# VHH binders against o26223: the designs that were tried, part 59

Target 1, 191 residues: o26223
Amino acid sequence: MKLLWTSQHIKVTVHIDGKVSKMDVLEAIKTRRSIRKYQDREVPEELIDKILDAAMCGPSAVDERPWHFIVVRNREMLEKIPEVHPYGAMVKDAPVAIIVCCDSSLEKIPGFWVQDCSIASQNILLAAHSLGLGAVWTGVYPLEDRVEGIRRLFSIPEHVIPFSVIPLGYPAENPGTRDLFDPDRIHLEKW

## First folded at step 3 (VHH)

Design d31 (framework vhh_7aqx_2)
Fold by ESMFold2-Fast, scan of step 3:
Structure d31 (fold): chain B 191 residues (1-191), chain A 124 residues (1-124)
Amino acid sequence: as target 1 above (191 residues)
Amino acid sequence: QVQLQESGGGLVQAGGSLRLSCTTSGRTFSKYAFSWFRQAPGEEREFVGAISYSGGSTDYADSVKGRFTISRDNAKNTFYLQMNSLKTEDTAVYYCAARLPLEEIVHYESYDYWGQGTQVTVSS
């Protein structure tokens, strides 16, 4: 077998016969880790398109699909994010970030947009991981200062709520995998 | 839409140098990642080197690291393999290949376009 290139998240091994090995859905879910260090390497727009397609495939309450996305590649803008997000220092070093937003005019049932945007954010993380990229969810909503800071920085209208900032890139770290299964959190029939 | 044409092969003495070129006819040269492969008689096709669509990253087979350099010139719609300190075991037909960046991570052997190959013979 030949190993041509490796990702910290996805091992691609080419056999002499040309067979490629990839992770399945359960493996992707279990091995996804937050990645905060990125290679100095551009992420193709075609990969971003695939990630955003996956983001929009999540279930949504009353099919409201309130999500909108801002794709940020501008280095100066990425460098300003840590000024309004104290735990977003890694964003300035990422080649690209996706800002997940809720358009409140699309909200059909009060409060469920939070779940909708959470689903979209997780799909971004899983899709990125499956494509050999690393990403991390940095929280914006419901922290008022972060919401307003991000809104001002990216000229987001008042009826749109920034929910999360997700920097992504080719990984420059490998934190390993955690075993988080806890049977004490499973109750049969009743609490 | 994309056609690849190798040039620069030939006979060279061990310790010498050659530069292979691969020219493309497509208007989309800058959108593609490029690689070089080689195949010696009776052997399987072997990866030699790759360059990303941006030119920001390169990768090489261990057998050629430090001796070969891949580069691209978007203004000329051409990419190159500079081969230095050539050894007799470098004798092979060299192929250039192109693929869309979208498939770069998961399908290393699945290139979209291939050149016809150019012979490199290293004598002692």
Scores: ipSAE 0.000, ipTM 0.088, lowest interface PAE 20.5, mean pLDDT 81
Fold by OpenDDE, second read of step 4:
Structure d31 (fold): chain B 191 residues (1-191), chain A 124 residues (1-124)
Amino acid sequence: as target 1 above (191 residues)
Amino acid sequence: QVQLQESGGGLVQAGGSLRLSCTTSGRTFSKYAFSWFRQAPGEEREFVGAISYSGGSTDYADSVKGRFTISRDNAKNTFYLQMNSLKTEDTAVYYCAARLPLEEIVHYESYDYWGQGTQVTVSS
């Protein structure tokens, strides 16, 4: 059992067998950071399954669940993603990436799929963090060049829209936590 | 409840063209995404193509790609399957399908609508 300490002395217990003690939801949310450096260590399929399960548990508009997920472990494909995503350099260093997509044929209300896929993407990040992994949200939609690049690279059909690329791995950095609470952003009853 | 009705099926010679139509009931046509399926005798129903609610995206099965085109006309509450360069293997009952659009997000159903199908026969 390996204990990782954050700068705020938050304990994250990582088990050698890939089992991680569960942190409470507020802790996960508050301590999550974007991780862009990864260990040379494979992510067990079991963890990916748990992450994807979490991704599919988020709400969606009228329960339309428009999301699809491409799990990418192929090194060649991971290395090609930065060619079409200028801010995706870290993807080539990750052992795995999840591409979140929307099937437009599953939409019940136009336009809400962006919210749905955002929720799914955030759940991926939170779940990964709670399981002792690091991840980062690299946006694809709504930038046309990235959308088309990822579409071509992965032969994604026209009715499916790539939304985000999320590399995952055991973290090789610890950026610490930050307090983002801002009371000036809270309004009571009226603006 | 949305009703779908196919039309335009029939007998055509190989190499010929046919245009299928699917007319939908209701006032919310613009919110639907649509698909065409087909089923040959003794075979499973297979995907032919789809069009998004906006009409901005289409997808086709590899077997029909380059030959078939899906379009929609919101003013007529109708979407189409233009079939060119027809082959004998395209013989099937063709079905149109729609996802359920919603007027109010608080009221929703989670099922798809299907037409009754139209026969397309391509002779050699």
Scores: ipSAE 0.000, ipTM 0.198, lowest interface PAE 14.8, mean pLDDT 86

Design d32 (framework vhh_7aqx_2)
Fold by ESMFold2-Fast, scan of step 3:
Order: C-alpha cells, then sequence, then structure tokens
Structure d32 (fold): chain B 191 residues (1-191), chain A 122 residues (1-122)
C-alpha cells in the first residue's frame, strides 16, 4: 500500500487501484467493540486531539455542553485507577486514558448532563475505532465510591463530576463483530 | 512522626478467633489505604488483606478469603483484622501498613507497624 497523505501523525493509505481505505459512520458503529488489551505503543497527541474534537461535537441538552476531559498518560496515575475502580484493571495496561467529566456549573437543564456525557463517551469510542485504536467505557457515575475516588486521584473540584474512564490504545485483541439486531424490540404504531 | 501500632495478637487454639487492631497517628487517616501483611518463620512477607480509603473496596489473599475481614473506623484512626476459623498455618507475625493513594508519585506502602505475633496451636 502507498501513503497518499500525512497530517500530524495521521496517515491515509491508498490501495494499488487508487481507492482510499475509509470507515464510514455506520460501519464504525456496527464494528466497534470494547477493547481491553493494548499494544505497548504510544498514541500520538494528534489522535487524542481528534478524538476529543469528536467528543465535543455531540448534541447536548439546550446546548449546555457540560463536558470536560482529563487526559492521563502518567503510568503511576494509570496504575492507581484500579484501586478506586475495581473493573478498571485494564486501565493500567493502556498507554493513555480519558476521564470524561461534567462541570455542573454549566448545567442548564437538571439531570441531562448524564445524557450529554454519555454522548461524549460514545463519540470517544467511535472516533478511536475510526482511527484504528481500541477503547472501552468503564463506568464511574453513578457509583459514589468511584466518583469520589477518581475525584480525589485527579484533584477534581466538588462542582465537577467524573462520569467515565476510557482507556485507549492500539488493539492487541480482535473480538470480531456482533449481530445485535432484535426485531422483537421494534413496535409499529403502538406498544 | 507517623506511627502504626498493632495490638490483639497472642496464642489461640485452632478454630478460634482473634481481632487485630492497628492504631495510627500523624497521618490523615481518611486518605489512606490500609493493609495487613504477615510473615511466617522462614517465609517471605505476604499480603493478607486491604481496605481502600473510602472503605468501599476490600481485597484478600485467597488463603484467608471468607475467614478474615478487614474494617476501618475513621473516627478512631484505627483499622482491624477480624480473624475467624484460625488454622495452624495462620501462625505468623502480622504487620499493618498504610499507603496514600492520593500522594503524588507514591505507589508503595509508606508506613509499617512493628508487628504482632499470632500463634495458632493445634
Amino acid sequence: as target 1 above (191 residues)
Amino acid sequence: QVQLQESGGGLVQAGGSLRLSCTTSGLTFSSYTFSWFRQAPGEEREFVGAITWSGGYTDYADSVKGRFTISRDNAKNTFYLQMNSLKTEDTAVYYCAAKDLFSPDAIHYEYWGQGTQVTVSS
């Protein structure tokens, strides 16, 4: 394969017939899998910037956009996360993690920040997948011990709520595709 | 000036119970993860159990799981190891240890007690 274009550590390759390899939105949604095993390989800063740009493009209730993000690359800090998040063991093996937070002072409609931060988290997963990375959403909110543990580890102020921890890296596993379509969950005109 | 002091050790018959206490001073108790370790004669020091700063998570060595319970009392700056169904192989010097999760750059147990002997007779 030939390299056609390069921008800030991001490369686009072309097949020998001149076709560009691309993942469209529907393909990204349908093929994204939770990835918990990562290569010992750094994720370029430019890819993290693109992922966070995508995260901030999500819809939010009354355009409140309450999300803030902490990017964690420090190995000692990544190793502490499992001590406050028992099902976040894979985070210590990732080259980087993103903590999705809500700044409650930006909330305009009570309670909708959960939906806003869920959208941001999913956009991180989809953007990572589209860029050849693997990621997994590990839940923080609404488990109060996890919320407070993550808050204390990263010096997060009281008015900010940590929502999710998303480790990312180049995948070291390939779980394959799931067939999840269930027509019994679709109701026409009435329940 | 941080001090950890164990108490509650002694001689007990197999099948019996003991409660160990670790009293702390000179640290911000609510910020620390606390652990118990033990060392039998001629063996390496081994992990027994831990309780996180919030008290919301506990961890135990497989050899003691279901028999030992770790707990903490923030008001008394003390944490405990309740040891039930004791076996002769539980005979060891038991040490309490403290680790500050929130200290920058700290990933090791910073503070240790002097140890307390537990002897389980058949």
Scores: ipSAE 0.011, ipTM 0.401, lowest interface PAE 9.4, mean pLDDT 85

Design d33 (framework vhh_gefurulimab)
Fold by ESMFold2-Fast, scan of step 3:
Structure d33 (fold): chain B 191 residues (1-191), chain A 122 residues (1-122)
Amino acid sequence: as target 1 above (191 residues)
Amino acid sequence: EVQLVESGGGLVKPGGSLRLSCAASGFTFSRYAAAWFRQAPGKEREFVSAITSGGSTTYADSVKGRFTISRDNAKNSLYLQMNSLRAEDTAVYYCAARPLSELVHYETYDYWGQGTLVTVSS
C-alpha cells in the first residue's frame, strides 16, 4: 500500500513578535468584567482565531483536551439563543458568540471535562479582554433544558455536550473594576 | 471556492533568480498565514518559508539569505523571490495557507495550490 502524503504531517514553526497583548497578565485577570453590551462592529476572524488558540492552551485532565468550539456569526441563529437560554438575552445583540463543547469520546477521566471546558471558557474571556473585546460566560451545562435546546439549535451530536455560550464584541459599556480580595478566605497551615 | 494558484516557475541556470507568485481567491487572504513548500523528485514535501498574517517571516536553513517571502494583501498574493539558485533547489513549489492564529507555534496548512515547477540545471 502507498503512504498518502498529507498536510497534517507537516508542521511550520511561526515566530511571533509578542504583539498579541499589551496588558499584564495580573491586570487582565483583575480588570476583566462581564460585558453584555456590544458595539455594532464585526470582530475580525484573526481575533477569534487568537482567542480560540488561547482556549486550547489550557490545562486538561490527563491532557484529554475534550473541547470543541462553534463560532456563530449568523444573526438569525444568535437571535434564537435567548429562546433556549433564558438569561442569554444579550447574545442576540453580539456580533459573534462561541459555544464551548465537550466531545465525550475524547474524555479519559469521567467528570473532569467540566473543569477542562471551564478552563477553556475562562481563557476565552481573558483572551477577549486582552484584545480589547468584551465577553460574558452564559451557563449551559448542567441545566438539562439549556443543554438540549442548544444541542438542537446547532445540530450538536449526542456524544457532544454544549457547556457554555460566550457572546463577544467590542464593548459598549465600561463597568468599573472590583476590589474582591478577602483575607478571611485564606487559611494558613490549617483550616 | 477556495483556490491558490502558483506561477513564475521555469528553467534557470545555477546562480540565477526566479520570482514565484501565488494568487489566492475564495477566502480573506489577509487573515491567513501563508507558506511555500517544495517537493523534489523522489523526496518528501519540505518547508521552505512562511509569513504570518502580521508579516513575521521564517525560513528553512537551506534557503536563508537567498530566498525572500513577501505578501500583498491588497492583491491577495504571496511571493517568493529566489536568488542564487542551486541544483538542489529543483522542485515543484507549492503555496499553502491556513486561518488559524499565528499564536500557534506549530501549524498545519489546510489550503494548497497545484504547484509550479522550478528546474535549476546547466
Scores: ipSAE 0.000, ipTM 0.099, lowest interface PAE 19.0, mean pLDDT 82
Fold by OpenDDE, second read of step 4:
Structure d33 (fold): chain B 191 residues (1-191), chain A 122 residues (1-122)
Amino acid sequence: as target 1 above (191 residues)
Amino acid sequence: EVQLVESGGGLVKPGGSLRLSCAASGFTFSRYAAAWFRQAPGKEREFVSAITSGGSTTYADSVKGRFTISRDNAKNSLYLQMNSLRAEDTAVYYCAARPLSELVHYETYDYWGQGTLVTVSS
């Protein structure tokens, strides 16, 4: 039985006027894109608070919630991030970045912190998008050079592991939406 | 351990003034929004005033123009200057903090003090 997924074209009404348009969760997921160009416009603290709130709402293994967040607005620091993160060039152009970290002392079961921080990172992306911001996930862990670079740059303690750097800003690009649904990746009952 | 400790409550006559203080410890107070709530006997806890980490303030209509909220991040302290006190201001006043911009709903605050009693009576 081929599940006929009718691609309902979700019209993303991006209300520009600072009013947090209530985007439903499916719309946010389906229309989210990586944004690497940003306007010369500051992101209000209120929006960052909402994003971080969302980041902390994700599930974690045995509710360990190992995540910490560094909010970076300092221009000098933002400009230094690309020096230790080769694929983080866009960070220097963002008004703000969030560094997602794991406090290993909070880990209850070894290894699940990666999933936990991934969920938090994704929630940041989705929340940002729903609030009219653009963001991109730049991976830090598990690449040692990036991990150490970010650690040194931000004086992160040894027991804390930087996981991702997520620049955020009002988008200066519109990459459009894409349909990524692939029925061939769905298996019923067995492979 | 996170702690908020209120002080400055007491008995005052109508028209009088009091200054409440809240001392924070065990967390980075400067990163938190802070608020005052109050609860009168037999009534629900109500919002009084709040101040964001950035210093923006909001007030309940009932206290607007009479109360002033402020903070000293260097001292990890929150203050409430209460002027022109009325009998209806009698309540236990609570200090609260959370790292979010939503300020009016007490259910959203993570940290609370034990409260300090303010009694306004002739």
Scores: ipSAE 0.005, ipTM 0.255, lowest interface PAE 12.0, mean pLDDT 88

Design d34 (framework vhh_gefurulimab)
Fold by ESMFold2-Fast, scan of step 3:
Structure d34 (fold): chain B 191 residues (1-191), chain A 122 residues (1-122)
Amino acid sequence: as target 1 above (191 residues)
Amino acid sequence: EVQLVESGGGLVKPGGSLRLSCAASGFTFSDYAAAWFRQAPGKEREFVSAITWGGSTTYADSVKGRFTISRDNAKNSLYLQMNSLRAEDTAVYYCAAKPFDELIHFESYDYWGQGTLVTVSS
């Protein structure tokens, strides 16, 4: 049976190098970058708890909340991920990874689980960033070879679909700011 | 429209140094991982070094400790500082770029330059 995470199990205060970091929502969204290089430092379980709590707070179609999460800290397992996910080489160097999954038995409306799990994945990225960590979303679904590879590697049941693998850790790279605002993509009233 | 243009190649003596530059235009270079490859006469292209948009670097064993890759996103430029050059470093050097900040990304590089010749000879 999977570990059950609730706000009741999360500590009220978390210390990171003796400090507490905060970031407003817009700043977090605008400054989040994909991080693929990590320090050789353990991520405290309390931070993982906060990230998973944030992941489960996303909206879902008809409140179906189909997501399940696998937390991977085992070095041997992390080192095997690139064998089934060719563009997930950075995962082997991360102290921890979260695999976002859909339990299809919880799906109420066909197809919306993809959007639900996308929302959960983005919340993981934003929560990690706001806590001083770096992370990257490596795609699994809808690439059948990756879905099957991850399923076999982590003994995921047939009714559960691995959606994304998100390695995370303290960042060992600091990418510059991107200016992504493009007004040509905004149409008023009609296309 | 999209271009990568290498410069800085030339003739250099063994033990010498050379700095290659690559200028990117027609796309947002800072969103791309970039790399240097080389092709020696009569051989296939081989990997030399790569740098992520965030500055993390990777080197081929043959150049590790001698070459340094760097980037300047404000100038849309990629560099390769080559020290302690050897005769076997003689090759046409290519810069290459690929999207990095994607949910799905490829090992293959999408954009390539025309190359710049480096000859290490006495």
Scores: ipSAE 0.005, ipTM 0.233, lowest interface PAE 11.1, mean pLDDT 84
Fold by OpenDDE, second read of step 4:
Structure d34 (fold): chain B 191 residues (1-191), chain A 122 residues (1-122)
Amino acid sequence: as target 1 above (191 residues)
Amino acid sequence: EVQLVESGGGLVKPGGSLRLSCAASGFTFSDYAAAWFRQAPGKEREFVSAITWGGSTTYADSVKGRFTISRDNAKNSLYLQMNSLRAEDTAVYYCAAKPFDELIHFESYDYWGQGTLVTVSS
């Protein structure tokens, strides 16, 4: 797989199985799907770095940047995540997962960290997709059992809140595209 | 092709027991949450029970203590043990599966069986 990064236009050319894919930001957004099946193939560290870079480029409330990321490659740990995350079955099959967390001590304004971590999580998904990877957002917060489960499993401090678990890998499925545009959800000037 | 096929329905007397089965095919069942819903004549479809991948279970209040949901991932099967059956349990019972999210809303489930009829009558 050859990745061509052009820093200037958020365009990525990805060679997947001999096919060249060029993707811009709008294409990434529109064609992204949740991927829950992965190839038995490792994800290069370089791609993870790019994804994490993208994750940190999102806006945050008053630029508080409260996010932390746990990169999990250990097979035993990946296999344990489903034990504390009832909908995290696919994580055991992924070569890597990113856990997005909030450090509450970094908050400047209370409560906006959910938005901040959501933006970071979405950027992870989009970046992964643009790089030819598949990913899925598995929610942790605000479900207390999942939050506590992930906290214990990864020895996360009390002031740090696990927000999402995002398994990543080369996709072994193609769910197809969706048209989600709904003009009935658009209101002009007033409701 | 994705399929869910329910079985085990039938006529039973009040106080009796019945075990429903659901056989899944065409997808990786173990990656899905699974649930039972039921629909009585003239009523809306209602949630009965669900089980997550991790084995966590939830039940409608009306069936708590009487029904037990379980799964066998090796057999791609879902089960509902129904004990102490009542007349009000009479319904078509449906098996459903979804990969993620809410368990109690039938609209969110991706796959459905055709249902199996359970009749509780003296």
Scores: ipSAE 0.000, ipTM 0.256, lowest interface PAE 13.0, mean pLDDT 87

Design d35 (framework vhh_vobarilizumab_d1)
Fold by ESMFold2-Fast, scan of step 3:
Structure d35 (fold): chain B 191 residues (1-191), chain A 120 residues (1-120)
Amino acid sequence: as target 1 above (191 residues)
Amino acid sequence: EVQLVESGGGLVQPGGSLRLSCAASGFTVSSNYMAWYRQAPGKGRELVAGISSGGYTSYADSVKGRFTISRDNAKNTLYLQMNSLRPEDTAVYYCAADAGIAAQTLYDYWGQGTLVTVSS
């Protein structure tokens, strides 16, 4: 009888978290994944500021920019989100969450705020990924009971509509990339 | 005055079933978000199931597929149907209601609780 040992060569690559220029835009879009498990590690305020700056750079209908954001770090508050959001279980384990809201008083064209807030939400996800963080989009609007639950929990005034809850942190999981290109969904000239 | 009164707890063998009831007075069950919580000896209170005014339901991962939350608007009563009970389900079960009046807490009203013991 004899023992077998497998040797393994470990390659260490130094990454500078928050270095956006390390990842091109197409790479960031194609490699971003929903992350639901986070390290027990604080996310610096500087990174949150960069993410929110990116969120506000999205296009909006007639430049109405109706976005408001709530940054939640309080553990007790994060633990209550799953009680009003059935797909928000991961939020209680995140170091921080961003709630994307629409201030209806800023709306210039009825209904387009939904698209505006969707764009802001996607920019948050992409910016977080580019900065070495993981995040996941959890939908609030248009499910009225989730809207009212989140409104209640964070004392959101009636003229403001919570749109999405996005927990984020340093990722504690590494899902593989997806090949989602489907040429059957592309029609040339006509349907 | 708003009151929530739980009933239906008891001793049951593993694999058994129980239906808990929460009778509400002073407000309409169908107009408010309501939830079932439980607290096992020596542990904190945890969410079991919730139901919104619109009828949307949610469940803790530990009870999905086994428990069902529902309401009877005519009786103004909230229910929790518990199937395939396990010893780990042993706890005091509480009914909670969000009537939209508290500012700093999720739930305005809580019942006194009903004890569920799963053992042989």
Scores: ipSAE 0.000, ipTM 0.112, lowest interface PAE 19.1, mean pLDDT 82

Design d36 (framework vhh_8pnl_2)
Fold by ESMFold2-Fast, scan of step 3:
Structure d36 (fold): chain B 191 residues (1-191), chain A 120 residues (1-120)
Amino acid sequence: as target 1 above (191 residues)
Amino acid sequence: QGQLVESGGGLVQPGGSLRLSCADAGFTFSSYAMAWYRQAPGKERELVARIYSGGSTNYADFVKGRFTISRDNAKSTLYLQMNSLKPEDTAMYYCARDTAIAAQNLYDYWGQGTRVTVSA
């Protein structure tokens, strides 16, 4: 989906009707897996737009919506991410990655931006899965070396905090399902 | 979850007092942070006061020292004691369940509101 947006210049694009997913919400949540192996295929920009639209629809503390996103398709830049992120080796093989950031100037309640950006990150993973893509969340915050490395690599200003790096693409692996329901973790009315 | 029902609004003169109540039919009242918001004509809703499940409170600067938020978990009821009322406090007052991470669509957790008018 190409979205209408405003900045110092008004940009206009046409919304493109994409493939309708048959996966319902519960199926998407239960079958989403971390995908670290990707096909050598480009991800259409309309799918990235749909994923980012879903990311921005997440709830946030006091509606602060502090998230900003960097979309990285440049191969040279993707290849540099593992140099500053030890667990980001798969990023160099992905066709695209999304860096989830927090603009601290938008924060209304101290510390809740971490939860806001976690919600946005999970929405990216679920939206990607629902559209036939695979993705994985690689952690940046609160690891100071990774935060600073990513900030320098992408010229991120000091008041903006890189939170996660999410490579995505068409999956080249198919991990099995997990049975994670544990009734011992459910307490009725009190501990 | 149930419904939120506000009451206690009315017409008062400047310097007067009102006590607002919000009854929550939800079965998990004690586990949520609760808040009072207000909306004046032609303006968007703004946070007035919040009380967390543990009893801690936050107030907007424009009501500090004048308003007191409290809760009765046994009665599933939220209160707002409003003292030294000013014409600027004139608004529709709304009760909300504030999940502290899901403030994007708080109208899904709103009551119908109770009207407060402060005039001579």
Scores: ipSAE 0.000, ipTM 0.094, lowest interface PAE 17.7, mean pLDDT 81

Design d37 (framework vhh_lunsekimig_d3)
Fold by OpenDDE, second read of step 4:
Structure d37 (fold): chain B 191 residues (1-191), chain A 122 residues (1-122)
Amino acid sequence: as target 1 above (191 residues)
Amino acid sequence: EVQLVESGGGVVQPGGSLRLSCAASGFTVSSNYLYWYRQAAGIERELIASIYSGGSTNYVDSVKGRFTISRDNSENTMYLQMNSLRAEDTGLYYCATWYQDLAIATQYFDYWGQGTLVTVSS
């Protein structure tokens, strides 16, 4: 049974004036894009708080919630991140970045922290989008050079693992929406 | 060859001060990331201070306001000024650099000194 999804063109109205855009969860998911260009505009702390709240609402393995977040606004530090993260060039142009980390001492089951931090990272992206911000997930883990680079830059303890760097800002680009639905990736009952 | 040699460790009373030195060779301190680590007995080595090529510095919370990392470009030496020392600061202190020697590999490696011992005791 092929799920026929009608591509509804959802007009994402990005309210620039700090007003919380009300979009439903499906709209947020479907219209979210990676944003790598940002306006020269500060992101209010209130929005960051909401984003972080969303980040902490995700499930985690046996509710271990191993995540920590570093909020970076310092211009010099933002500019240094690309030095240790080859694909983090856009971070220097963002007014703020969130570094998602795992405290390994909080792990209850080894290895699930990757899933936990992934969920947190995705929630950051979705929340940002729903609030009229643009963001992009730049992977740190599992690349050793990036992990150690970020660790050194921010003096992160050895038991804490940087996982992702997510720059945020008001978007200065509009990549448009994509239809990524692929019915060939859906299997019923068995492969 | 990259080499780092620490000095300046010793015994000091709580509240005292020490200045550690790290003489560097085989690379330029002004162009590379430099670090101080410490290792207390029975505890894993921890990063405590960093200085970057641009001169900016970072510290772990436990040493903020008490320790200062710096460098002398002319002497190719980095320093750690430690004030208001506490018993918990006791440990072996290492200087390090994260250096990319393109003659050897395309990745960065950590280079360490032998360490200098700091003992804070009454």
Scores: ipSAE 0.017, ipTM 0.375, lowest interface PAE 6.0, mean pLDDT 88
Fold by ESMFold2-Fast, scan of step 3:
Structure d37 (fold): chain B 191 residues (1-191), chain A 122 residues (1-122)
Amino acid sequence: as target 1 above (191 residues)
Amino acid sequence: EVQLVESGGGVVQPGGSLRLSCAASGFTVSSNYLYWYRQAAGIERELIASIYSGGSTNYVDSVKGRFTISRDNSENTMYLQMNSLRAEDTGLYYCATWYQDLAIATQYFDYWGQGTLVTVSS
């Protein structure tokens, strides 16, 4: 029971999504790093919902939007991902992972689904970073053994192609920002 | 002002059904993310069902196949249909929504109702 004279410091109110600090888009792009170490702390479902909304807001060839997402929180399933993905060892230590998939029945122009799913994957990474989370893109497509392994593990239909596995969590590491600007890769007017 | 008002809770026997309602004012339910949470004594509050802006739904495994989230745009109300109720479903049920603060474009807030009590008695 809480009485009306109870001071603010003993009030128990849980806000699952919390208050988010300001980070502009350029800062988010420039400071995002691959995070492979996570705190033993659950990610609220509201943050996952925000991340998936951002993923679906990417541009898509002929507006085909072929992406589907599998959200994995089950510890047994997360622990099996490294068995079919050799560079996915960190996934077993994450509280949640998102599998980005292409539903080929939604594809309107051949081959552009790879770009569509790449855009969705990057939006997941940027949205996670902006919300105070860490994530890393682990590649599935175009490596046939990984595609088939992930498909079997998560009962993915043959017309759906797993593209990437992205573990997420509150970061337990803080890698420094990198200066990657290279003016030799910029050409004015012509090559 | 955003307001959410839950109703429909009550006492029910195991195996019974209840339908919870969440009446919204100050926003349109069809264009927003909407959630149902529950909190039982001694247990952390948990998300049990969500409906996204586009109408897609998601459920926690413990209620999947038993609970159904829906919305009625004409009544500006969200529902949770609960079937095959179990003792562990006892708790205070909240509806919630997430808004971006339009006055501060990079800040976000949750809005919660007061909750409605569900008691599954043996």
Scores: ipSAE 0.000, ipTM 0.122, lowest interface PAE 19.2, mean pLDDT 79

